# Designs tried in a protein design chat: miniprotein binders against q53ft3. Part 31

Target 1, 195 residues: q53ft3
Amino acid sequence: MFGCLVAGRLVQTAAQQVAEDKFVFDLPDYESINHVVVFMLGTIPFPEGMGGSVYFSYPDSNGMPVWQLLGFVTNGKPSAIFKISGLKSGEGSQHPFGAMNIVRTPSVAQIGISVELLDSMAQQTPVGNAAVSSVDSFTQFTQKMLDNFYNFASSFAVSQAQMTPSPSEMFIPANVVLKWYENFQRRLAQNPLFW

## First folded at step 16 (miniprotein)

Design pw3
Fold by ESMFold2, fold request of step 21:
Structure pw3 (fold): chain B 195 residues (1-195), chain A 97 residues (1-97)
Amino acid sequence: as target 1 above (195 residues)
Amino acid sequence: SDREELIMLAKWAAILLRKALDMARKGNTERAKYLIEKAIEYLRRIEKLATTPEEEEIVEQAIEAAQEALQLLEQGKPDEVEEILREAIRLLRELYQ
């Protein structure tokens, strides 16, 4: 139902289901993690009127979990990036994972997702400003990729006067690459997730 | 695949029934009935995807339990739905493999 991604690590798609409506991912070596992405997995969205409250838990000095509400995932925002670097010594919040209040392994944190009714979620307040919009970062990443491709392809450009015959090779006019770049950039500005 | 879709629908139906149970416990009968009706919609979709006699029996019994819970709520008997909803949830859990 859910996925969890940390840069430089394998994506996790097999959450530990601790109740019908509660799912958990382990984050080993969490001290080195600054951001986590939580997203909906699969082809069937939340039922109408429901969404997911996303929590972060780390072991305190006694090894007991400290749970903090990070934010939400919904059908309207099925993927979200959360900053956790500032939360690794923070204060706990009200949470529904009471069955997980046991001594936990040092250096292993958890991401918890509780499926909730949307009107119940509206009454919940995330800690600080943990949620980070993923759209702006994704757009910047995508822009860098398209610049990289354009610069690569353009590095092979020659004028007609500089052409030498190479009958075994196929050629693409340089303006085709520019047209592709402009079209891709236009579509990215309209919908960062179109590709 | 159809198997993956069946599993996802079963998980969502179980969550809907769990929330219905919570609403019934709070005395919110109208919300509980709505959530059960939504769960039955998911159960009907599971019924179309079931391919083994075991799966067919499980979903049939879950539908019957959900319908009985709905009838009890309509009759003004919210205190009587807890075990029936728990049974429906247990049946759906059997589909998770």
Scores: ipSAE 0.663, ipTM 0.869, lowest interface PAE 1.1, mean pLDDT 80
Fold by OpenDDE base, look of step 17:
Structure pw3 (fold): chain B 195 residues (1-195), chain A 97 residues (1-97)
Amino acid sequence: as target 1 above (195 residues)
Amino acid sequence: SDREELIMLAKWAAILLRKALDMARKGNTERAKYLIEKAIEYLRRIEKLATTPEEEEIVEQAIEAAQEALQLLEQGKPDEVEEILREAIRLLRELYQ
């Protein structure tokens, strides 16, 4: 039902379902994470009048979980980007995940999604600064992904003089990758949600 | 795929029934009814996607349970719906777990 994405990491599509209406993703090495993307998976939307409240949980100095409401995902907003960096100093909020005896490794945080009625969600107040302006954060995320890809691809670049014949392999000119990158950046700048 | 759709529908139906149970406990009978009705809509869709006799039986039993819960709410017996809704949710779990 839900996916979780951290820049530079594999996408998570298999949440732990801790209740019928509650899902949890583990985030190892959470201290290195700046932003998290939460999104709906599948072709079936939320039932009418329902959405998802997105929570972040990190262990305090005593290993006890501190939960904070980050924001929401809905049919109208099926994906959201949250800044989780800097939340370590925040006060815990009420959350629906109870005392989960999660054997917590100190370095592992969690993203929790609770499916809620929209009217109930409207009464909840996310922690400040967690909701990144969807556009700026998405642009930054995309740019980092693009840079990562470009750097990865370019690391394999060789001049024609350096090429060893490998008839079983296909080669793409580096200029094609660069042109693609530039074109993508242009499109992204024009409309960060062009896809 | 049809199977993926069935699983997703079953999960949503279970969520709806769980929320209905919560509403019933809170005395919000009208909201509980609404949620159960929505769950039944999803159950009917699952019924069309079921390919095995076991799935068909599970869905049928879940529909019956949901309908019974709805009737009890209409009769002003919200305290009696919890066990029935739990059973319906259990049945649905068999479809996606």
Scores: ipSAE 0.763, ipTM 0.911, lowest interface PAE 0.5, mean pLDDT 87
Fold by ESMFold2, fold request of step 21:
Parts: sequence; structure tokens; C-alpha cells
Structure pw3 (fold): chain B 195 residues (1-195), chain A 97 residues (1-97)
Amino acid sequence: as target 1 above (195 residues)
Amino acid sequence: SDREELIMLAKWAAILLRKALDMARKGNTERAKYLIEKAIEYLRRIEKLATTPEEEEIVEQAIEAAQEALQLLEQGKPDEVEEILREAIRLLRELYQ
């Protein structure tokens, strides 16, 4: 039903279902995480009139969970990027995960998804610095990923005069990477959500 | 696949029935009836995908329970639907396997 992705980690597709309508992903070593992506998984969307409220939880100084509302996923916005780097010492908010108010493992945070009626979601207010699912935020994140990949690949570039023959190894001309970067960037500028 | 679709429909139907139970507990009978009607729509789709006698029996029983709950709400008996809806939810959980 739902997936969770953190840059540099394997995608999580097997949420812990803690109630019919509540799903949780663990985020170990959460202090190194700045953003999470939450998305719908599978082929059957939310029932009409329903959506998902997305929460972040970290253990406080006593090990008790502090839950904060990040935002929403819906049929109209089935994936969203949330910034959590500024929330790891924030004040908790109203939340529906009361059954999870138990002592937590240190350094493990959680992403919670509660399936709710859209009417109920309209009365909820996310914490002010969490949502990065705007077009500008998504574009900035994607551009940074593009630059990071290009700089990494370029750092291994060698000219043919510098190359030692290695017939068992495949090689990619450096201009192929540059052309891909330029094409991707052009398509991103036309439609930030094309991929 | 058909199995993946059946499982996802069953999860959504269980969620719809849970929300209906919550609405009935709050006295919002019209909203509860709407949610049960939507759950029955999902159960009918599950019925078309069921391939074993056990699955067919589970879905049939869940539909009967949901329809009984709907009738009780129409009769102004919301206090009597809780156990019936919880049984329907339990039946749907068996479809997850």
C-alpha cells in the first residue's frame, strides 16, 4: 500500500501494519536523514474521500515517541517529499498513533501513515518546516542529485591516452553522461514531475 | 496480479468498515451507512477475484455481515452493529494471509 524511501538506502515496501488503517516504517540512524519520500504502492488507490496523513516520530530524552504531522498523500498527490532534519527535537502534535506511545529504541525514528477521511485531514495542520513537496523544493532536490551524480562520474574520467586497456571491463564515453545530464535537466525544467 | 489485487481490495474494504464502525460509535449514522455501502462495492470486486472455496466463503460471509450492519443502521439500531462490523473486519483479515 505504501512505500518509504531515504536517499542512499534501500526502498522500504513492507510497512508494519499496526492497525487496519495505520502503517509504520522504521528509520534507523535517523539523525543522518534529512528527507524522506512517502508514496503509494500498488494498483488500487485510496477509496474515494480518503487519503493518508503522514507523521514522523523520534524518541525524546526519555525514549518516548514524539509524533509530528508532516503532511499528506492522496490520490491527487500519491507521493511527497518531507524534510525532517529540523524536526528531531520539535514538540509533538495531535496524532492517531497512541498505541505506539511506548519506549523506543534509541536512534530509531518512525514514519507513520494513517488512512483517514479527507474531511478529517482538512482539520489537521502539518508542522511548518516539513513539507518540501512543492515544485520548487522537488526541483531543487532533483537538481542536487543530478549535480552529485555528474560530479561523481566526472571524477573518474580519463582520456584515451591515459587509459590502460582492460578488455573485460565496459566503458562509457564521458560525453554520454553529459548528454544524459543535459537531457534530464531540460526535461526537468519542462515538467518537474516527469520521472 | 489477481491475488495482489484481491489482497489490496480486502485491505481497503477492512479500512472502510473500520471507519464505518468509528462513525457509528460517534452517532454519525449516515456517514457510517455510506462507508458500509462502499465496502460492499469492494467486497463484490473481491468476490469476482476469489479462486478457492475458502476465499469465496469468507467474502460471502463478509458481505452478509456488512449488509446486516447496513440494515441495522437503517432501522435506527447503531448500538447493534459493532460486533457485526468487527466480525466482517476479522473475516477480511483472513484474506490477507
Scores: ipSAE 0.656, ipTM 0.869, lowest interface PAE 1.1, mean pLDDT 82
Fold by ESMFold2, look of step 17:
Structure pw3 (fold): chain B 195 residues (1-195), chain A 97 residues (1-97)
Amino acid sequence: as target 1 above (195 residues)
Amino acid sequence: SDREELIMLAKWAAILLRKALDMARKGNTERAKYLIEKAIEYLRRIEKLATTPEEEEIVEQAIEAAQEALQLLEQGKPDEVEEILREAIRLLRELYQ
């Protein structure tokens, strides 16, 4: 139903379903995370009149979960980027995940998604401008996504001396990937919205 | 795949029935009936995708439960729909768990 992506990490597509209408992703080492993307999976959208409220939870100094409303995903906006770096010491908000208390590890936060009627979502107020609205934040997210791809692709690099014959496979020279990476970075610095 | 589609439809139908239960508890019978009718539309799509006798029986029972809940709301008996909707939700959970 939902996916969760953090720059520099593998995408998560297997949420823990904690109720019919509530889904949770774990975020280990959450203090290093600045942004999270939440998006819809699959070919079947929300039923008419429904959407998802997206929450962030982290353990406070007592180890108790603090939940904050980040914003929403809907059929009209099925993917959203949320900034969480400023929320790790913020005030909690009302939330539907109360007695769940799923966090068992001090370094693990959670993203919660609650499926709601759109009328109910209209009455909710997200915390602290969590939705990404600045070019700087967009650029930082884009750069981390670029680094993630480059690091993954380059981890498969081999020299010609190390290569084994694989006539059924197609290969891309590593320098082509590097040139693309460098060009993308240059263009991003010139115009963060070029892509 | 058809299996993935069946699972997603079952999850959405269960959510629709849960929200219908919430509306019935609040006394909003018109919204509850609407949500149950939408859930039945999803259940009929599940019925077309079911491949085993167990799946066919589960979806048939879920449709019957949803239709009974709708009838009880029409009769002004919202207190009697909770157990029936919970049963339908439980049946749907068997399809996606």
Scores: ipSAE 0.647, ipTM 0.861, lowest interface PAE 1.2, mean pLDDT 81
Fold by ESMFold2, look of step 19:
Structure pw3 (fold): chain B 195 residues (1-195), chain A 97 residues (1-97)
Amino acid sequence: as target 1 above (195 residues)
Amino acid sequence: SDREELIMLAKWAAILLRKALDMARKGNTERAKYLIEKAIEYLRRIEKLATTPEEEEIVEQAIEAAQEALQLLEQGKPDEVEEILREAIRLLRELYQ
């Protein structure tokens, strides 16, 4: 349903579904991340009248998650780029004077997507000035095609022990598909029209 | 693939029914009925994709539950739909979990 991309990392396409209408991606080492892309996967869009509210959660100084609304994805804007570097300050905890020991929790943050009715989303205000998506419909189409192909092809991966010889057929090693996917992702991010 | 499409439809149908339940609880019966009708459209598409007797039985029961909930809302009985909608949602989870 949803994808999550950070520059220099493999795309995440297997969100953890934590409720019928809530999906989560983990972002390890989030302090090194400045931007994240959230986008729709698959061929079936949101039902009419629905969209997704996109949240960022980081562990506060005490290790407690706080959720901040970044913005939205909808059928009309099925991908968005969000700047998260300014959201990683220790805003969840205060210390009374000068310095005090606060718990520096693990460096794993989360992107959450909550499927909502559009009229409910219109009542919500994102934190900060979330960037308008620089990913257009052409790039979104290309990304969906890429992810669909990669997910489909990789679902047929087998180990050499599981392989059955088929003398009249040709096969490709699974790592070739992965390397092509990674290279295409990098080039698409640099120039959406390179192909 | 047909399996991928079935799973996505089941997830969307479950979400539609969950939102319908939320609307019924708020007293917005018209919106709840709309969302159930949309969920039934998705369930009909799942029905066409089902290939095993287990899948066929699950989607049939989910449609029956959704239709019963819709009838109760039309009869002005929104307080009686919660368990029925929760059962339909649980059935749909069997298709995608």
Scores: ipSAE 0.650, ipTM 0.860, lowest interface PAE 1.2, mean pLDDT 77
Fold by OpenDDE base, fold request of step 21:
Structure pw3 (fold): chain B 195 residues (1-195), chain A 97 residues (1-97)
Amino acid sequence: as target 1 above (195 residues)
Amino acid sequence: SDREELIMLAKWAAILLRKALDMARKGNTERAKYLIEKAIEYLRRIEKLATTPEEEEIVEQAIEAAQEALQLLEQGKPDEVEEILREAIRLLRELYQ
């Protein structure tokens, strides 16, 4: 019914069903995980008027689970990406999973999915910055990539007076890189999918 | 496959009935009724996919239980619904566990 994906790991398609309406995935070595993808499986969608609330649970310093609402999956949004790397410092939130005897290994976190009525979900507030839109993530990545490239290239910049004769080597003026960067950034700001 | 669809439908029906039970406990009769009605729709689809007498019997009993629960809610007896819905859920588990 639900799947969970961490980049570089095998996809999980078999959740532990802790109740008829509640599913849990274990995330070993969760501290190394930045993003988690949660998605629906199969051909049968949510019943009309229903969706899934997605929670993250990690052990605190005392080994007690801290639950946080990450966001939602619905028929209109059957998959979602969540950033979990920055949540360790967050406060716990209300959750429907109760005192689950989850195998308390300190290195294992959980993704919990609770099937809920959409109107009930609308009353819930996810933790900030957990839900990452695909577009926003792409824009952020692209901007970071651009900055990284520009900084890298600029670190090799030398004046003509500083150049040593190398007839076999091709040189690109630093101004060309800058102009490219500025133009690309402008286009990205106008349309993240311009390419 | 038909079998996979049956299993998925049974899981969804069980979810719906569980949520109905929760709504009934909270006194939200209208939501409980809605969820049970939806569950019955799924159960009817399962009934069409059933291939064994055992599956047919399970689905029939689950439908009867769901209908009884719906009737009790209409009569203003939400306290009597819990046991019936639990039984229906138990029956459905036999289809997908």
Scores: ipSAE 0.782, ipTM 0.920, lowest interface PAE 0.5, mean pLDDT 88

Design pw3
Fold by OpenDDE base, fold request of step 18:
Structure pw3 (fold): chain B 195 residues (1-195), chain A 97 residues (1-97)
Amino acid sequence: as target 1 above (195 residues)
Amino acid sequence: SDREELIMLAKWAAILLRKALDMARKGNTERAKYLIEKAIEYLRRIEKLATTPEEEEIVEQAIEAAQEALQLLEQGKPDEVEEILREAIRLLRELYQ
């Protein structure tokens, strides 16, 4: 139902469903993470009048989770980017995840999504500066993500002479990936919110 | 696929019913009713997608539970709704867990 993406890491599509209306992603080595993308999965949107409140939790000095509201995802905004790097010293906020007896290692944070009524969400106040609002920050994040993907894909590149015949597999020419990358970069430069 | 859609609808229906339960506890009867009504809409869609007798039975029972909960709310008995909604949610979990 929800996905979580950190630049340079594999996408997470299997959240822990801690309740019918609550989902949690683990973020190992969270101190190295600057931004997180949260997005809806599937073809069925939120029910009318509902959305998702997105929370971040990190362990305090006592190992207890500190939760902070990052922002929201909705049918009108089915994906969002959040900056979490500056939140590690923030105060905790009210959250719906209760005392989760999750044995947390100090290096693991969490993203929590709670499905809520939109009118209830409107009464909630996200922590300041968590939402990526600047075009520049968004562009930088997207560029880093694209670069990571390109580098990853390119690491598997082989010449035709180096290819082992595998008739059961489909292959994508590296040039296709490169062209996609270049086109995407161009579009991003023109409009960072083109997607 | 129809199966994927069924699963997704079941998850959403469960979410709606869980929220309805929360609203009922808080005394927000109108919101609870709204959420249950929405859940029933999803359940009816699931009913159309069901391919096994087991799925059909689960959906039928969930609809009945949701309707009962709605009636109880109309009667001003929110305290009696919680158990019924829990059962409906349990039933729905069988579709996607």
Scores: ipSAE 0.782, ipTM 0.919, lowest interface PAE 0.5, mean pLDDT 88
Fold by ESMFold2, fold request of step 18:
Structure pw3 (fold): chain B 195 residues (1-195), chain A 97 residues (1-97)
Amino acid sequence: as target 1 above (195 residues)
Amino acid sequence: SDREELIMLAKWAAILLRKALDMARKGNTERAKYLIEKAIEYLRRIEKLATTPEEEEIVEQAIEAAQEALQLLEQGKPDEVEEILREAIRLLRELYQ
């Protein structure tokens, strides 16, 4: 019904179902995680008038779970990226998971999804600015790849005085790479989907 | 994929019935009726996908329970629907567990 993805890890598609309308994913080594993707799994969308409230839970200094509302997934936005790096010291919020028997290994955080009526969700306020739009996520991912490419390519740049004389070797002046990088960034800011 | 679809429909129907039970407990009879009607739509789709006599019997019983709960709400008897809706939810769990 739901999937949970952390960059560099296998996707989780087998949530622990703790109630008919409540689902939990474990996040081991959560302190190394900055973002989590939550998405709808399968071909049947939410029933009309329903959606999912997404929560993050971590153990507090006493080992008790602290739940925070991250945001929502809906038929109109069936996949969402949530930033959790700043939430590991935040305050708790109202949540529907407190009375349930949820199995948790110590030092493991959790993502909780509660299926709710849209009217109920409209009155809920996520903690901080945890939600990231799909357009914003594409732009951020693309920018990170461009930054990595520029840093990698510039580490191989040589000055004209340092060039190795070899007919089998081609060189790219660093200014050309920089100009391309700047032009690409400008186009990406104008239209993240131009490629 | 028919099996996957049946399982997903059963999970959604169970959620709809759970929310209907919650609404009935709060006295919101009209919302509860709406949610039960939506659950029945999902149950009819499960009925078309069922491939074994056991699955067919389970969904038939769930439909009958949901219809009985709907009738009790229409009769102004919301306090009497809890056990019937819980039974329908239990039946649906047999389809997806």
Scores: ipSAE 0.652, ipTM 0.866, lowest interface PAE 1.1, mean pLDDT 78
Fold by ESMFold2, fold request of step 18:
Structure pw3 (fold): chain B 195 residues (1-195), chain A 97 residues (1-97)
Amino acid sequence: as target 1 above (195 residues)
Amino acid sequence: SDREELIMLAKWAAILLRKALDMARKGNTERAKYLIEKAIEYLRRIEKLATTPEEEEIVEQAIEAAQEALQLLEQGKPDEVEEILREAIRLLRELYQ
């Protein structure tokens, strides 16, 4: 029904079902995880008018779970990427996983999915900076980043009159890469979708 | 496969009935009835996919329970629907566990 994917790890397709409408995936060694992908699995979508609220839970310094709403998966957006790297020290939010509020192993977090009516989901507010575009949008983001780099580097091209006598070769000053990297990361920090 | 489809339909039907139970507890009878009707649509699809006498009996009993819950809600007896919906949910769990 649901899948959970972390880069460099095996995909998880067998959620622990903790209620008819609540599903959980374990994330061992969660401190090394920056993003998680949650997606619909199988051939039958959510019933009309329903979707999934996606939560992240990590153990605090006392081992108590702290739950945070990441965002949603729906028939219209059946796969979503969530950033969790900035959430590993945040405060908890209201959540429906009360039975899972027990002390846990310090290195294991959880992804929780609660199937909800869309009207109920519309009133929920995810924590900031958790949602990233779908997997396809992430690929497009990467392509735009490459295009941006090429256009930037090209604006600093030098003529062969400024170089040694290899006239058929084009060269890029070494600092162009550094300037591009600094500019790109600055703009990305302001707006992750700047491109 | 038909087996995978049956299991998925059973899980969704159980969720629909769980949400109907939640709505009945909140006094939202009309929404509870709507969700039960949707669950019955899923149960009828399961009925077409069932291949064993056990599966056929389970889905038939679940349909009867869901229909009785609708009747009780129409009669203004939402307090009596909980046990019936929980039984239907339990029956569906047998299909996917």
Scores: ipSAE 0.676, ipTM 0.874, lowest interface PAE 1.0, mean pLDDT 79
Fold by ESMFold2, fold request of step 18:
Structure pw3 (fold): chain B 195 residues (1-195), chain A 97 residues (1-97)
Amino acid sequence: as target 1 above (195 residues)
Amino acid sequence: SDREELIMLAKWAAILLRKALDMARKGNTERAKYLIEKAIEYLRRIEKLATTPEEEEIVEQAIEAAQEALQLLEQGKPDEVEEILREAIRLLRELYQ
């Protein structure tokens, strides 16, 4: 029903179901994790009018879970990337995982998914720096940065006959920049997450 | 596979019934009825996928419970649906646990 992915780790597809509408993934060694991807798994979408609220939990200095709302997954956005690197010492937020308010294993965080009515989700406010745009947004931003760099660098192109010696500056042939641009653009189109 | 689909439908139906129970407890009878009707749609799909007598019996009993809860809500008796909806949810857990 749900999956959880961390870069450099095997995908998790078998959430712990802690209630009919509550699902949890464990994240060992969470201090080294910067981003998590949460996604819908399977062929049957949320029922109409429903979606999933996604939470992050880490043990505080007393070992008690601190739950924070990261954002949402819905039929209109069935996968989402959440940044958790800035949340590993934050304050808790309102959350529906009260049954798990017990001492937890050190260095193990949790991702919680609560299936809820969309009306209920509309009143929830994620922590301000957790949500990351979709993979398509990252791809578009990266492509624009590539275009910007290439266009900027190429605007300084000069022929060898026009080059003024400058011992305090280093130069590279313009074709190296073009080769880099074409290679990087191809790699990004093949795998937007290769970096 | 049909088994994976049956399990997912059972989980969604159980969630719909859980939310219906929550709405009934809050006195939102119309929303509770809507959610039960949606759960019955999922149960009918499970019925088409069931392949064992145990599965067929479970889904039949869950449909009967959901229909009874719906009738009680139509009669203005939301306090009487809790045990019936909890039984339907328990039956659906048998399908996916």
Scores: ipSAE 0.694, ipTM 0.888, lowest interface PAE 1.0, mean pLDDT 81
Fold by ESMFold2, fold request of step 21:
Structure pw3 (fold): chain B 195 residues (1-195), chain A 97 residues (1-97)
Amino acid sequence: as target 1 above (195 residues)
Amino acid sequence: SDREELIMLAKWAAILLRKALDMARKGNTERAKYLIEKAIEYLRRIEKLATTPEEEEIVEQAIEAAQEALQLLEQGKPDEVEEILREAIRLLRELYQ
């Protein structure tokens, strides 16, 4: 339903669902991350009148989560780039992830997505320096990354006869993700602008 | 695939019903009815994609629950929809978990 991308890392597409309408991605080693891309995954958009509020959470000096509203994703803006480097010492804001108010593992932050009615989102104010204005370039980069991953993963598809039969589902070997990640990391290290 | 589409529709339908419950609790009956009607649209699409008797039964029961909730809201009984909507949400969870 949602994807989360950090430059130099594998795209996350399997959010932890903490409620019907709330989704979380873990960001280990978050202090090295400056930007995060959040985007809609799949072919079925938000229902009419709905969208997603995107939050960033990091552990404070006591290990308690501090949540900050980054901005939104909607059918009209289905991907967004958020700068988080300036937020790792910011003050908390009002947020809907109260069930996540537990001590967090050090150096692991979270991106939270709460599906909301659009009129409820209109009453929310993001922290002032989270948005990045270069969305067109990052959107094109993100699309190329997704296409590259899809084409690469698809080239390693295995036949259903070699696995549990499920004719309505496509299977891939578990190591495809690791092989793609290793190849991408090598290319990025050689030329950060290879895309 | 049809299975991936069914799962995503089930997740959206559950969210729509959860928001309808929230609206009913706040006394916004018209918004709650709208959200349930949208959820039923998703449920009917799930019905066309269901391939097993279990999936067919689950979506049929969810549609019946959503329709009963609409009837109760039309009768001015928003306090009585909570358990019915929670059951519909539970049924949908079985489709995507």
Scores: ipSAE 0.685, ipTM 0.878, lowest interface PAE 1.0, mean pLDDT 80
Fold by OpenDDE base, look of step 19:
Structure pw3 (fold): chain B 195 residues (1-195), chain A 97 residues (1-97)
Amino acid sequence: as target 1 above (195 residues)
Amino acid sequence: SDREELIMLAKWAAILLRKALDMARKGNTERAKYLIEKAIEYLRRIEKLATTPEEEEIVEQAIEAAQEALQLLEQGKPDEVEEILREAIRLLRELYQ
């Protein structure tokens, strides 16, 4: 349902579902992470009137999770980039993940997505420094992200002869991925905020 | 694929029902009803995508549970809705877990 991508790291498409409406990605070695991209997966959008609140969690000095609202993903904005490098010293806010016993490992942060009603989301205030303010920084991150994704996807490329039949799985031709990459690069070059 | 769509729909339906449960607990009956109705719409789509008798049975039971929840809300019995919605959510989990 959701994907999470850190530049230079493998894309994550399998979130831990900690509740019906809550999804969590682990981010190992979070101190080295500047930006995170969260995006919707699949062909079915949010139900009407719903979106996702995106949270970041890092351990505090006591090892307790500190959750901060980064922003939102919606049908109108199905992907978002967040700067997390400056959040390490922030105070925790009210968050929907507090009641969840999420096993934490030292140095591992988390991205949490809570599916919420849009009207509820409108009442939430993201941390101010989570928004990517620089178009250049945004473009650079996006480019790195795209390159990483392309490299990752390409590493799994197999010929038809090498494929093992798996009726339950969908396969995407490598050329489609390449075309998508090229088109995305073009759009990014034209308008870094095209999405 | 139809299977992927079914799984996604089931997840969304479960989310809707969970939100409905939350709204019911908060006393927002109208919102809860709306969310359940939306969940039923997704369930109907799942019903069309079901390929096994087990899936058909699950979605049918989930629809029945959702409908019962609606009726209870209409009757002003929000306290009785929680167990039913939890069961519906449990059923839906069987489709995507």
Scores: ipSAE 0.744, ipTM 0.906, lowest interface PAE 0.5, mean pLDDT 86

